# Ledger of designs, part 3: VHH binders against q86uu1r1256to1370

Target 1, 115 residues: q86uu1r1256to1370
Amino acid sequence: SKVCRGYLVKMGGKIKSWKKRWFVFDRLKRTLSYYVDKHETKLKGVIYFQAIEEVYYDHLRSAAKKRFFRFTMVTESPNPALTFCVKTHDRLYYMVAPSAEAMRIWMDVIVTGAE

## First folded at step 1 (VHH)

Design c07 (framework vhh_7uia_1)
Fold by ESMFold2-Fast, scan of step 1:
Structure c07 (fold): chain B 115 residues (1-115), chain A 126 residues (1-126)
Amino acid sequence: as target 1 above (115 residues)
Amino acid sequence: QLQLVETGGGLVKPGGSLRLSCVVSGFTFSSYEMAWVRQAPGKELEWVSSISRSGSTIYYEDSVKGRFTISTDNAKNTLYLQMSSLKPEDTAVYYCAKDYTRVEFGGSLYSHFDYWGQGTQVTVSS
């Protein structure tokens, strides 16, 4: 699909807060944009595909051995089991999906789009 | 371009204190989880402490709890490690690091640190 849409809860960049945002993945424009709501009238931010370096399940970081970080944003997430991270050079984006299936779909779409 | 520069190490007697600083450039500091890791002579790398992007979630290796304090100044892109009640066992090169834990989509977990600094030597000796 050329465009994927849906709600994700994302962590703020400067202040630790989790806000529900409407995300739009547009393969043709090579952007992942997020809005206040599904009407797509108030844009809050854009992640350009070329800036995306990695997408991963943040909950697995909490299992990392002591010689590496024993902390994750998953511990701070409202739903750790449904939390994933989009890593760019400049910023980490933490998102909570509404379901395990939605999380897998979003991660797949972002990874394949960022190639 | 990324650069991490650690300073503040030195020679100190047991029971002494030191403050390590790590100045970060080339990326937005507040966008990454940061850590202090150390390597003692002849030993493997040991994680010491980490701090979340918000500064609200902090973790310490059990051997340093109550003695070390990690903190950040996001406006200055600086990570700190305040060390007190130092012991000979704390002798090591201390590195500032950005954490990155990667997962293959097959579910295999692996961890590594991105963009290590040069390190700063801490020697605790009487």
Scores: ipSAE 0.000, ipTM 0.114, lowest interface PAE 14.3, mean pLDDT 72

Design c08 (framework vhh_7uia_1)
Fold by ESMFold2-Fast, scan of step 1:
Structure c08 (fold): chain B 115 residues (1-115), chain A 127 residues (1-127)
Amino acid sequence: as target 1 above (115 residues)
Amino acid sequence: QLQLVETGGGLVKPGGSLRLSCVVSGFTFEDYGMAWVRQAPGKELEWVSSISGSSSYIYYEDSVKGRFTISTDNAKNTLYLQMSSLKPEDTAVYYCARDWGPYDILTGEQNYGMDVWGQGTQVTVSS
């Protein structure tokens, strides 16, 4: 009941590629972990709640940047409208949700869980 | 070293079936998704189906849902497309492609992250 799980597509850390990963939000462990698939046997990474600084919509920040500056940088997000960012002290994570509903759920549980 | 080789195309009558195969080398399905894309004469490329590296996400273009099945055999590094109830509108060159995603769960829509393609195999549905 205190665990939210599902697929998100995330930007790779070293290679500029988007890969589907199984995410597990565990409020008791205070972690957001991601795995190769839903069997949760091959752990790829962990985001600790205490490290999370900010959660925001990428498309809104991209739109604001274009509005005020001439820089036309190609967004690496395959779907900016479904993309949200989790900013930590060490890394910025870009995630694409499968739907607007899923994005709202994920952002809500991460924001409220990380407080 | 990165190579995709398609086989299994041919001439088939409406209502018939074909199985396309794509043998990949130089990478593993675990790290990448795979897609089938087709191009009918005089038309643009059309996405047909995708499968994730985990095989947990499988998506189809609406016109092929219930008729086509995408699958992988990781031990053989082979991607398949089982086509049933074929229609004249399915006539096209079919390409397999490596896909880095993503997908929309509800619609199957993706932003075409395909970077390595096969040579294509011709499928002709005609009486």
Scores: ipSAE 0.000, ipTM 0.113, lowest interface PAE 15.0, mean pLDDT 72

Design c09 (framework vhh_7uia_1)
Fold by ESMFold2-Fast, scan of step 1:
Structure c09 (fold): chain B 115 residues (1-115), chain A 127 residues (1-127)
Amino acid sequence: as target 1 above (115 residues)
Amino acid sequence: QLQLVETGGGLVKPGGSLRLSCVVSGFTFSDHAMAWVRQAPGKELEWVSSISYSGGSTYYEDSVKGRFTISTDNAKNTLYLQMSSLKPEDTAVYYCAKSEDMYYDSTGYSEPVFDYWGQGTQVTVSS
């Protein structure tokens, strides 16, 4: 029933822009929602727990992709060491946490909530 | 409340240069990706260039790559498009646009969505 809230920077689509969003993890609703700001008045999107397949550190997968850098696209993150990915059935969500500890907390609550 | 005001358009000869400006008010533009979109007479809207909220990433339509440069001045809440080596094909009304948030799929690709446009500024390239 715990709700986790905070700012994360999220990767956009074709423009590939990184945008600061206010994320709300709601274990009771089984949703990870993101808003324009902390006032939660403008909802931008929702990730349903049922759709989540995997949560991983982007820098580990970035390192693997760099082994094939001539043939694979590398996602440019403003902070690769603090970047993690939430993989759903149809899309990937890349997020940058404000600190290593925040990244661990977010990944832990998402993984635990998705189970 | 939210306003985007474009200026800097005009009549230029092929090979000429122009600098477009877009003054933003009513929102924190560094929290949003900004774009330039154009519409030539009788044609659909065409995306020209985008800049990320951080200013760290810029993107260009293939036909303008190497000729146009997008930039921002956060202190002035202004978005710029520096255009060089202009061609008759660049004749269009140029709009400043605020980009909506988009999902990043496994290919890193989805169509951009723009949620707010300015009034536009006319660029005419002719001899």
Scores: ipSAE 0.000, ipTM 0.125, lowest interface PAE 16.4, mean pLDDT 72

Design c10 (framework vhh_7uia_1)
Fold by ESMFold2-Fast, scan of step 1:
Structure c10 (fold): chain B 115 residues (1-115), chain A 126 residues (1-126)
Amino acid sequence: as target 1 above (115 residues)
Amino acid sequence: QLQLVETGGGLVKPGGSLRLSCVVSGFTFSSYAMAWVRQAPGKELEWVSSIDSSGGYTYYEDSVKGRFTISTDNAKNTLYLQMSSLKPEDTAVYYCARLPTGYSYLEVDYRYFDLWGQGTQVTVSS
């Protein structure tokens, strides 16, 4: 057993920079890497397991803030219900999964990999 | 209603070849990645190969690379596993399985595969 792979749409640091990326979760290397596409020739970034602090559903956090402050948040994600966040010591990564089931699987493998 | 039906298993000698087929019904075949998983007598489930929904990208467990070829025929809603240079260690029940849309998974935890066939027995012996 080696690797989990699939497409996720990732926010690139600009509000309008949601980009489809090919993610590779490697338990042996302890990395979550993302590439331009399935050919895995153009690496765009790496998230090291040691840096991961939390994995959570973005829409639940957004809903809680709206209730607390009584102001409306702009939806940044193309699909808030399928958006999850990986929090590292350095930054937040926002990802949109292709389905609710895929989102649950990705979150589970990332959380268990960080153990 | 959702069904995967494997055929093509049998008895072969070491070095022989077999082609397994998995006919799919009840869902849009071209929307899902598919996999072959095997289980040898008294052993754990072992992932063998996966193919993405387009049929254009394939993945193999190291021990079968160069010997097995996974492919799909969307017009026939059929997944294939062409096995060559078979070894006694390939003796197992072979299952086809469905992965969630847009996802390829390789790990010991096969609980994420949501639909499984009944399996077909492959026996490699002299």
Scores: ipSAE 0.006, ipTM 0.315, lowest interface PAE 9.5, mean pLDDT 77

Design c11 (framework vhh_7uia_1)
Fold by ESMFold2-Fast, scan of step 1:
Structure c11 (fold): chain B 115 residues (1-115), chain A 123 residues (1-123)
Amino acid sequence: as target 1 above (115 residues)
Amino acid sequence: QLQLVETGGGLVKPGGSLRLSCVVSGFTFDTYAMAWVRQAPGKELEWVSSISSTGGSTYYEDSVKGRFTISTDNAKNTLYLQMSSLKPEDTAVYYCVKDQYEGDYGFWEDSYWGQGTQVTVSS
């Protein structure tokens, strides 16, 4: 299908809280959108594919009590081993996948623009 | 059903201290990240401090770092902001916020807000 869906836990922008969000990858629209839940009625944000600069895994920076941002001491991830980053022109996103397999799939579809 | 009730504001002289409290009802306290946001007269909303849902991580705006301490007491369902070395520029209405918004700086939509408590720092 042209669309991938699933829950990921992401860190907020200004308030550094981790929230479980329903992500929708739509290769036709070239967007990665996230909603409050699977009903897709309350949109919380959109990551446009053309804005994505980098997708990477960095467990050292994503681990609890380790540096997530270059200029911040520490923040905690619910699961550092399953945390990956999506860097865009204007913001860095931190996301936690439900499994190692899911993390690899999400990183692949985001990088390649494929399902 | 979710309610946030702030208390502890008041008039204090420069260099003084205050402790703000926010009593939360309508959700399980230990599952939600919380923040303090303020609005000074004639200015935009300014994020002050936030604390993770576990209480293990805290974050501060540069101008308050080292002077303010954010903390929680899960048994009392209460968020605190301990304020020391207060300055006239800290004068503002302080709001307790449950983080429901994930936008960029200066955007605070879809968050649960309390009614606020006034802090005035003057001689």
Scores: ipSAE 0.000, ipTM 0.197, lowest interface PAE 11.6, mean pLDDT 74

Design d01 (framework vhh_7nfr_2)
Fold by ESMFold2-Fast, scan of step 1:
Structure d01 (fold): chain B 115 residues (1-115), chain A 125 residues (1-125)
Amino acid sequence: as target 1 above (115 residues)
Amino acid sequence: QVQLQESGGGLVQPGGSLRLSCAASGFTFSSYAMSWVRQAPGEGREWVSSISGSGDSTYYADSVKGRFTIARDNVKNTLYLLMDSLKSDDTAVYYCAKDEYSGYDFEYGDSFDYWGQGTQVTVSS
């Protein structure tokens, strides 16, 4: 499987907000790209595989309180139980999956693609 | 279709109070953050307050903090703005606005996809 697609809600950007974005994981391009919607006409960002250091969820609350945006990020996630983190060299991305199964799939494809 | 309808505006004396309401329909109300945005005569739109979909988080512009309270009723699909200690500077058309995206927004006021018709608030002696 070369490409994984789906909606995730991501925190971030110039305004600190949670936005629903269409994510495309592409092994050939070695990119995780996100768009406004599934029509893939308006690109909002690209994460290169080589920049990814870590993908996790078990430390989400501790990491947010200790390192990034303190207590607010943990409390303000739309669904903390479905929230996972992608750590790159320059920033930490917070993402909310539509289900526990989707979260595990996304985490797995991102980890294996980055290795 | 998405519809937002404001009500509750009017003429009040300085120091008075008003309660604005916004009736929402055509979308899953509890899934979206809602905001109040105002426009004074001759000025651009100014963000006033926002509330998360669940109602657990509220945010206010510095100019209204401590005087205004935003609230929502997700059973009735209604947004409220309770305005206390009104000042002449609060005179504006007040708009109900729906956030473009579903989920939670920590810093509001950037992207709205639907707006109400507005309700006039005039604070004058």
Scores: ipSAE 0.005, ipTM 0.118, lowest interface PAE 11.7, mean pLDDT 77

Design d02 (framework vhh_7nfr_2)
Fold by ESMFold2-Fast, scan of step 1:
Order: structure tokens, then sequence, then C-alpha cells
Structure d02 (fold): chain B 115 residues (1-115), chain A 125 residues (1-125)
């Protein structure tokens, strides 16, 4: 599929504050990188596709047993209905998309691009 | 409680085919990436293939691409490895394992946190 770029709001690792970051899906590198802004000059982090264990809609998982083990941020997310999670071996990434359509596109691209 | 059990191994001639199965129990199988890992006599473990929780994404070692197919049935809680065009170099004990290897970094926990007992595959004339 096509290269995907855009803003997502991501939860911080050290401080539990939500920050807007520019995400770049790179099919050839098999990476999802995030930057301070759309100029892609200050890299903040990288999610390697081979490290991804699961991608899911966070609000759909909130009623499951996994919520008891803190696998969801529904109550802390600025928009629970647009929140999705990328689970890797080293950490959980919680992201808020700007729309339901954008959320679906990002999830499809991440899952498909990991092939 | 939490268990992975392999089956389907055996002795085959070069060019033959085998289907390995791995029955999972004691956890929500559909929530996890699953992998096949093999170990030849006197050698270390070699990752073979991985499949995403929903089955939409698969990875293969270069040595098996085009010959092996990984698959899963989340209704039956079963992982499969379809092995075609087997070579003598494929002789090994094959293990199913829960998880996906992270090659660019590491969490303090193991990449694979549960393993099966293994099933022996021998390719010889």
Amino acid sequence: as target 1 above (115 residues)
Amino acid sequence: QVQLQESGGGLVQPGGSLRLSCAASGFTFSDYWMSWVRQAPGEGREWVSSISSGGGTTYYADSVKGRFTIARDNVKNTLYLLMDSLKSDDTAVYYCARGLEYTSGWYEGDAFDIWGQGTQVTVSS
C-alpha cells in the first residue's frame, strides 16, 4: 500500500501527557517513526515492525480482562473512541487519530506494512 | 496451565512435505504473535517464522521463504507450519513459541515467554 504520514497524539513515556507527533510509515525500512513536527528534523522515536505484537482499537479492549492488567488507556485518553494501541515487546504505544477514518487507515497500514 | 504442544514431526525424504501443528491452551491464543523456532543437533536456536495475532502478517527466515508457510486457526487455538520441498538442512527439533523476536532492541523479559516441548523433523534418504 501507499506511504502514510500524519499527526497522531501520543502518550509520553515518562510523563503521562498526550503530545501531538508527526508519524511516518516507511514500508521499505519497516518502521513507524515519530517526529516533533512535519519537517521531520527532530526524531523522537521509532517503532520497528518486527517488534510489534498487536495492534488494536483501545476502546474495544476496555471491557476485556486486559483492562484489569492496564492494557487500556480509555479513561486517560483525550478521545477514547479514536484511540488505538501498538503493543511491542518493550512497551505499549497509545495513539489518538484525528478521525475514525484516519484511525482505520493507520491501523491497516501498520498491520499490512509489517509484512 | 499455559501450554504449547507440537505434533506432526517425523522422518521424510528430501523433497518431501510435512505439516506441523501446535496446540495452545491456558491463554487467549488470538491475542499473541506466534513463532516457529528450530534447533539442529549441536547448534543454537534458529528462528524460522512468525505470524501476527490476527494472521494478517507473516515473516520468514530467508532459508525457508517459498518453501514453508505459517498459518493459524484462532477458533481452534492452533498454529501450523506447512513445510514443502524439505532439505537435509531442515533436520531439527521444531518448537512453537509465543511471541516475536525483537532484533533491534530488547525488553528485560524474554522475547518468547512460553515454548513447546518440540517435535523432531528428520530429512534423510
Scores: ipSAE 0.000, ipTM 0.099, lowest interface PAE 18.9, mean pLDDT 75

Design d03 (framework vhh_7nfr_2)
Fold by ESMFold2-Fast, scan of step 1:
Structure d03 (fold): chain B 115 residues (1-115), chain A 125 residues (1-125)
Amino acid sequence: as target 1 above (115 residues)
Amino acid sequence: QVQLQESGGGLVQPGGSLRLSCAASGFTFSNYAMSWVRQAPGEGREWVSSINTGGSSTYYADSVKGRFTIARDNVKNTLYLLMDSLKSDDTAVYYCAKPRGYTYVISTEYYFDYWGQGTQVTVSS
């Protein structure tokens, strides 16, 4: 079934704390859902694929830091080099992958799903 | 099938200007954010600029901010890079790049699936 699961660390909306969350990419439902843990018992939020506008990696080599107001969240990340962003109609999500390979895979499946 | 063809490069003096064009075919151009990437002699690839699907959001590397302008014409399926105040450090082959997915605005090299042949820009006196 067209489902990808794994842990990502995400920036909180209100308090701006970075928390480990269990993400479930469901291509059939066209949702990216995140839970407190891998048991998927407490849903924390849902990103609908129809709402996704942009997926980007914020740490490109020559990007001007002061010109990216959104960069403030990335600099506060536990690992800025592994932080990627998903922009929706409602808000911007910041996520830290456990490795460069995981980041590449997550960005790819999210973009493919958003198409 | 998918083709990206750059033009407009050439030899220019420091402080000069050039306009690069990228003619796109074989895909629905208006559905994709597009990017310019350059490679200087003996260097790796460096991202230069990206533009969203509608042209309302543009992004630039700090080395070119304030000097370069990216634009697109979705009716003509053409991407542009207007280069002002050119410096010797801008000497490179400039590539037009298509992302794998239409929602990408800025991506790592891995997320570009098609590249043009490149157009040489040489800044010297």
Scores: ipSAE 0.014, ipTM 0.336, lowest interface PAE 6.6, mean pLDDT 79

Design d04 (framework vhh_7nfr_2)
Fold by ESMFold2-Fast, scan of step 1:
Structure d04 (fold): chain B 115 residues (1-115), chain A 127 residues (1-127)
Amino acid sequence: as target 1 above (115 residues)
Amino acid sequence: QVQLQESGGGLVQPGGSLRLSCAASGFTFDDYAMSWVRQAPGEGREWVSSISSSGDYTYYADSVKGRFTIARDNVKNTLYLLMDSLKSDDTAVYYCARESIYGDYEGLPHYYGMDVWGQGTQVTVSS
């Protein structure tokens, strides 16, 4: 589908608090938007596809301490194993998916949409 | 109309205490993280403290850590800054600011990404 919706928990930019947000991935608008809830009335932020450089997770580095470079950020996550990052031209966004399957789906649609 | 209004500033002796308040109106206060930012005469803005929308997470500049406490009352739509052990270098205009929810400002000074500002309240620490 051209539009993907669901809840993800995201970390704030400069204030490091984790908030559950309703995400809407819209290929036609080329935006990844997030709202307070599924009613989509209170917009909290927008990530433009043009700004997305990379989508990744590093479960192996998290498990292998010798290769782990962002110790504080990943360990602050409520679920490091389900945490993935969206790198944009200006900033990094950290997201926690509700399951491994949801994480795979979100990463896949964002990567394919960003090309 | 979205508005932030500070109060509680004044003249205080070194080692004294003050409590600043910020009254918010025109928006859903508990949806936003809030900050205090100060500006000394002739200097740039300096971030002082931030609090998450729930009040569960607080952050402080190293210069005020251990002396200042940020708090909020989401029922009363009010932000507070409790200032203890005041020093002459705390003399500044203190601004209440609302954190922008647009974009990610990590790596920039904490006052970047703030989209609503109050008029400020003057704090003077002198003997």
Scores: ipSAE 0.000, ipTM 0.126, lowest interface PAE 12.8, mean pLDDT 76

Design d05 (framework vhh_7nfr_2)
Fold by ESMFold2-Fast, scan of step 1:
Structure d05 (fold): chain B 115 residues (1-115), chain A 124 residues (1-124)
Amino acid sequence: as target 1 above (115 residues)
Amino acid sequence: QVQLQESGGGLVQPGGSLRLSCAASGFTFSTYDMSWVRQAPGEGREWVSSISSGGSTYYYADSVKGRFTIARDNVKNTLYLLMDSLKSDDTAVYYCATQPFDEYSGSHYLFDYWGQGTQVTVSS
């Protein structure tokens, strides 16, 4: 499959609002695009994979076991335990996955795609 | 045709209150985050407040926090800004804006200004 799809909740930067967005990873275009919903008719943003520098996470309630992945805790996240970061050369994206399994899948897809 | 129409501005004395409204038409208002942005004479545009599409999440600039309240009515397609304890520094043209994208690359947020603005003047 060249395309991975699913819902993630992302935080805005200066206007801090947590928004549920439909994310689409396209391996051919090397883009991570997000839409209002699964119908993919209202584009809300695009992250180009060549711009991605790092993907990491941390568990709010305990120290991270994996030294490879790390980030500062996001205390305002709706679910800190399922929050991970995508760092680009320009900004830092904060994302909340619907489950631990989904978080691992998205992080793996993004890391592999960026390479 | 997409339109945003602001109203409710005017002249008030320091310590006074105003209620701004923004009437939206031509798009599905309930699916969009809305913001208030102001521009004082000789200054750049300053973000004031934002409210999520469902109305459950809202944010304020530090300069207005505790004095202003943002609200929306998705049945009436109307955005509000309730301004209390107004100061001379609040003098500006106030615009309601729809953000087409959640985030653009870079540190700068872009807004589509579909409203013409409403003047707020705070003076003795």
Scores: ipSAE 0.014, ipTM 0.221, lowest interface PAE 8.0, mean pLDDT 76

Design d06 (framework vhh_7nfr_2)
Fold by ESMFold2-Fast, scan of step 1:
Structure d06 (fold): chain B 115 residues (1-115), chain A 125 residues (1-125)
Amino acid sequence: as target 1 above (115 residues)
Amino acid sequence: QVQLQESGGGLVQPGGSLRLSCAASGFTFSSYYMSWVRQAPGEGREWVSSISDSGGRTYYADSVKGRFTIARDNVKNTLYLLMDSLKSDDTAVYYCAKGTVEYYDSSGPIFEDYWGQGTQVTVSS
């Protein structure tokens, strides 16, 4: 797939809040972008392929530039079992997929595209 | 103009097999994930299976794992669903859909690109 789109719930980097965002993974642009909604008119952020170091499951661990305890992350995620992490050289992104299948697809697409 | 044309449905007895086909046109078929979605009488749409653009990755709903196989032929622009060990619960109209990961919300995948009447699969004694 050249482009992968869908909703994920993303944890904020500096503030402990979970926000639903529309994600677009575009291999040609070499970007993972997230928008307010599926109309893709209000961009909230961009993760560049070259910045992605790893993608993994992390049901019990803390994330983000702000220090979090492992226990805190377990209680903060709206669904720990569907939570995965994208690690960049800059920060950690904690994301919740709508299903186990969606989580597998997103992780696979991101890993394959970023290499 | 995107179009998807399903075929291959029919009446079959429990334990039987069917092969569904979806002929795609109007877009670069080999560049998209493709999916099968079904709708049983009186129920909502249920995602069944998805296949990556190359065919290298396949995904199945728990209700059909081990019984159904999704496949594609990028030369013929055709999507397939091979259905084995059919159960009465598999009775539904089957639709093929363009994409799978593109349209997800908190309740699951959303499919916007599917057309036609679908193909009716009836499993009964």
Scores: ipSAE 0.000, ipTM 0.136, lowest interface PAE 13.4, mean pLDDT 73

Design d07 (framework vhh_7nfr_2)
Fold by ESMFold2-Fast, scan of step 1:
Parts: sequence; C-alpha cells; structure tokens
Structure d07 (fold): chain B 115 residues (1-115), chain A 125 residues (1-125)
Amino acid sequence: as target 1 above (115 residues)
Amino acid sequence: QVQLQESGGGLVQPGGSLRLSCAASGFTFRSYAMSWVRQAPGEGREWVSSISGSGESTYYADSVKGRFTIARDNVKNTLYLLMDSLKSDDTAVYYCARDTWEQLVGYDYSYFDSWGQGTQVTVSS
C-alpha cells in the first residue's frame, strides 16, 4: 500500500565509487528499484523482495570478507554512521541515507515489506 | 576468455515476434545469472530481463512483462529472449550480459562484468 521514494548514495559494483540514485520501494510490486533521478525514467537496478535476507546497520556489523570475496569492498563509505546494508543471496548492497531519520525509515520499510 | 555473441535481431512489423540468442563461451555458463539490456537510439541503457544460473528465477522490466520471455539452455550455453507483440518502442540494440553472481537478486548493470557486441532490433512499418 505504501511506496517509499528518495535519494540514497549507493556503492557501485564494478568501480569502488558511490553514486546518488533515486530509490523506489514498491510494496505492491515487491521491488526496491533505483533510478538515475526522481523522474524514474532511467532504471539502473532492481532488488527483488524475495531475494532480501537481511537489512542491517553497517556500522554495527563485523566484516565477513572471506565469504564475500566476489563483492565490492565497502569500508570506504562516505558516511559510515548513515550506511546500511541490504543482504541478498549473493550480493550486499550498501547505501548511505541523507539523515538518521531517513535511514530508519528506509530500513523499517524494507524489513517490513520483505517479510 | 569470456565471450558473448548475440544473434537473431532484425526488422519486424509492429505486433511481430523475434527470438534473440546469445552464445556464451569461456566460462561455466550455468554458474552465472544472465541478462538482456537494450539501448534505443539516443538513449541510455535499459535493463530488460534477467535469469538465474539454474533458470528457475526470471525477472522482467515493466515495459516488457507479459510480452517477452527469457530462457536459457545450460547444455548449449545459450541465452534466449523470446519477444512477442513487438512495439516501435522496442527498437534498440539488445545486449547479452553476464552478472557477477549465480543467484538472481535483482538487476544492477554496474555489476555486470561481460557484455556482448549487441544485435539490432527494429520494429517499424
């Protein structure tokens, strides 16, 4: 019923760079999508609800680098205190929220919607 | 040496059908999720569809859902895109791409580590 929209800074896959993306959490479609901008015309990626295993504050987690050697290194976050992770079967998605309030809202919506 | 080679593109009338193929070599095909990405004239790349390594999970962009079907043959190391009810807006170069992981967790083309050369699809009267 509720759709959450907003900008998050996401870590890139091939290049260890952080890019601003427009995220749309759509509970009805069961997708977390991200676009180049708020006009939602240039889709850059999608995370499917059924693939989400865990959502956590990255600053509270111990690194598990050996298991995830295929994932991009994430310790270079521009704001570790506002960084959270969406864990899927294979991939870890690291995002930086614009504020502590935004981070709490995004994590709550994703956790609740993915169940 | 990872190689991806698309084929099957061409000119079709609106409402027509095409089957695209992507021949993969140089890696264990069944161990990687595969995707189709298209680029229309003067536009950026748009993700179309993805399939898990096993073929059990498939996902589609809203613009093609119900019209396109992605499939794979892990014995022949070939990826397919079956396109029905083609529209002029489907005109694009279609690229085959290899995802970094086997499981299909979603689309993010920044994580794709190999791309084919593309095959042109033109839908026109």
Scores: ipSAE 0.000, ipTM 0.264, lowest interface PAE 11.0, mean pLDDT 78

Design d08 (framework vhh_7nfr_2)
Fold by ESMFold2-Fast, scan of step 1:
Structure d08 (fold): chain B 115 residues (1-115), chain A 128 residues (1-128)
Amino acid sequence: as target 1 above (115 residues)
Amino acid sequence: QVQLQESGGGLVQPGGSLRLSCAASGFTFSEYGMSWVRQAPGEGREWVSSISYTGSTTYYADSVKGRFTIARDNVKNTLYLLMDSLKSDDTAVYYCAKDHSYDLVTGYYKDYYYMDVWGQGTQVTVSS
């Protein structure tokens, strides 16, 4: 498949709650979609590549660029070392990868897809 | 033993339709994504379409989008490819393939280049 798939833990939009979601990167559609689970039957949201402004994971960089609230969100992650951020025009998405390797892969496919 | 058996190919005129089937056995069909791949005479393999293990998500190559529909029946362990508005360029041997199992650590599926199991293929010829 020309699609990258996997679980990431995502920060909720309203409450500080981290939920495991199944993410699907689709280069053809230029979308990053997330579902309740790997059966891909319940869509929770879509991030369009053209809306993505920046992807980063560096804690120092994140702290330097964020207001107090956003800095706190990163440090309250279940695993700050595996947390990366996707910045769009409307909001920041905070995601925790299951491993350093998975984080590298996800950031790479999102960055290259957004170009 | 994992087996995939394609059928439904044949000779059709341009603009015609065909329905391909792939009967799967030897593994839990409902746990794997499935794909169709084709190979024209003298050419390399080309990915055509993929479907998630539940059937809820489908993907198509730009060359076939809007003309082909991929579907599956998890009760019958069968994968389908409905081909409409066939063109001469669609002439190829069509293979069904079991997608590589999801790697939990990396969170990545292998593309058609590394698919686990390939069927024997079914010939589709589009000409007068």
Scores: ipSAE 0.000, ipTM 0.102, lowest interface PAE 15.5, mean pLDDT 74

Design d09 (framework vhh_7nfr_2)
Fold by ESMFold2-Fast, scan of step 1:
Order: C-alpha cells, then structure tokens, then sequence
Structure d09 (fold): chain B 115 residues (1-115), chain A 125 residues (1-125)
C-alpha cells in the first residue's frame, strides 16, 4: 500500500491546543496531509516530503527541563512518551501517536518516504 | 440546542481570586473536552486552558500555569476556572468553549465549535 492513514494529535498555532487530525501519508504524491476528520473533506495542511529534514522523539522528553527558560509548549503534550517531531525547513510539527507501535510505524513511513 | 453560559466574572484587585463557572446544556457534556479562551481589549482570542472529557488531563497556557486550575463536574454539566494570584494582564472577557469532536480517551484538540457569551474579568486597583 502506497498510502498510510490514521489519527494523530498535533499542536495547533493560534489557539495553542493539541488537535486530533486525520493524517494521510501518500508516497506517490510525496505528501503528508492532515484533515479535520477521516472523511478527508476539510484539508488543514500539507507537509511535502522534500521539506522534511528530521523526524525525532527524544528531544521532546528532554524539553521538560527547559520549562524554567520559557520553553514549555512541548511539556504540555498529552503524552510526552508518544510525542514525536517532524522538522521541515519552515516549521516544526509536534504529533502524538495513539500507541507506541503506531508511533514507530508513523516515524518509519515518514522517514522512508522522505528518502 | 447546545448552550454554554458563563458566570462568576467581576472586578477584583491584583492578587485576588475568582471562580468562573460554565453551565452546559443540549449535549452529552461528559463526552467532550472543554476549553477556556479569553480576549483582552484590543487583542485576539488567547487559549487559556483545556480539560479532557473525563477530567483526567488538564492543560494550561504558560501565562496562567500555577495560578489557574481548570475543573469539571460531569454530573452537574459544569466547567470551572479557578483563578488565583490575578494580575492586570488577566483582564479579559472569558469564554467557555466546546471541542467539536467527541473525545476518544484523554485527547483534547479538535476545533472549538460552540462558545458561551463570555464573562468579564477586570483586574484593577
């Protein structure tokens, strides 16, 4: 299958809340798109594979130590152990997977798809 | 008909405390994450705090951490914001709002779809 789909929770911008979004990984289009829900009628954003620089998770756990220095957004994750980052040249995306296994799958397909 | 009605706002001096309430009706309150959002004079809306459907997870804006506590009573269909150590910068209209999609487990974070009419909080000497 060239397409991977599922819910991830991502950190929003203007209202700083964590938002459940339906993500679609499309290897042929080379895009990771996210929608309001699984019906895929309300597109919220697109991450182009060529823009992805890094995918990582340990940084978010260490970021709890930076609360004292006003770096607190990552410490507000609903589940820091299931939180990972997708770094692009213009933005950092914070996402929470529903399980450790789902996190491994998403990170793997994003990393291999961005190759 | 979804309705959210805030109360408990008022005038308070710096360092004071207030308790805001939001009475919810017209939906299954315990199935939705809830948020408090404020709007200060001349500014856009600022997210303040969120609580998961069960009350097990709470989240706060950096500006209010350690001073505000969000809570809910799913039997009474009521959302609360307990505000301590109030500062002049906390002056705003405070709105309670519902997350658009019913929560699954502890997640909050769908778009806000219904808002109360707001309650004014003024912190001034």
Amino acid sequence: as target 1 above (115 residues)
Amino acid sequence: QVQLQESGGGLVQPGGSLRLSCAASGFTFGSYAMSWVRQAPGEGREWVSSISWSGDSTYYADSVKGRFTIARDNVKNTLYLLMDSLKSDDTAVYYCAREAYPSEDYYYGSPLDYWGQGTQVTVSS
Scores: ipSAE 0.000, ipTM 0.122, lowest interface PAE 15.2, mean pLDDT 76

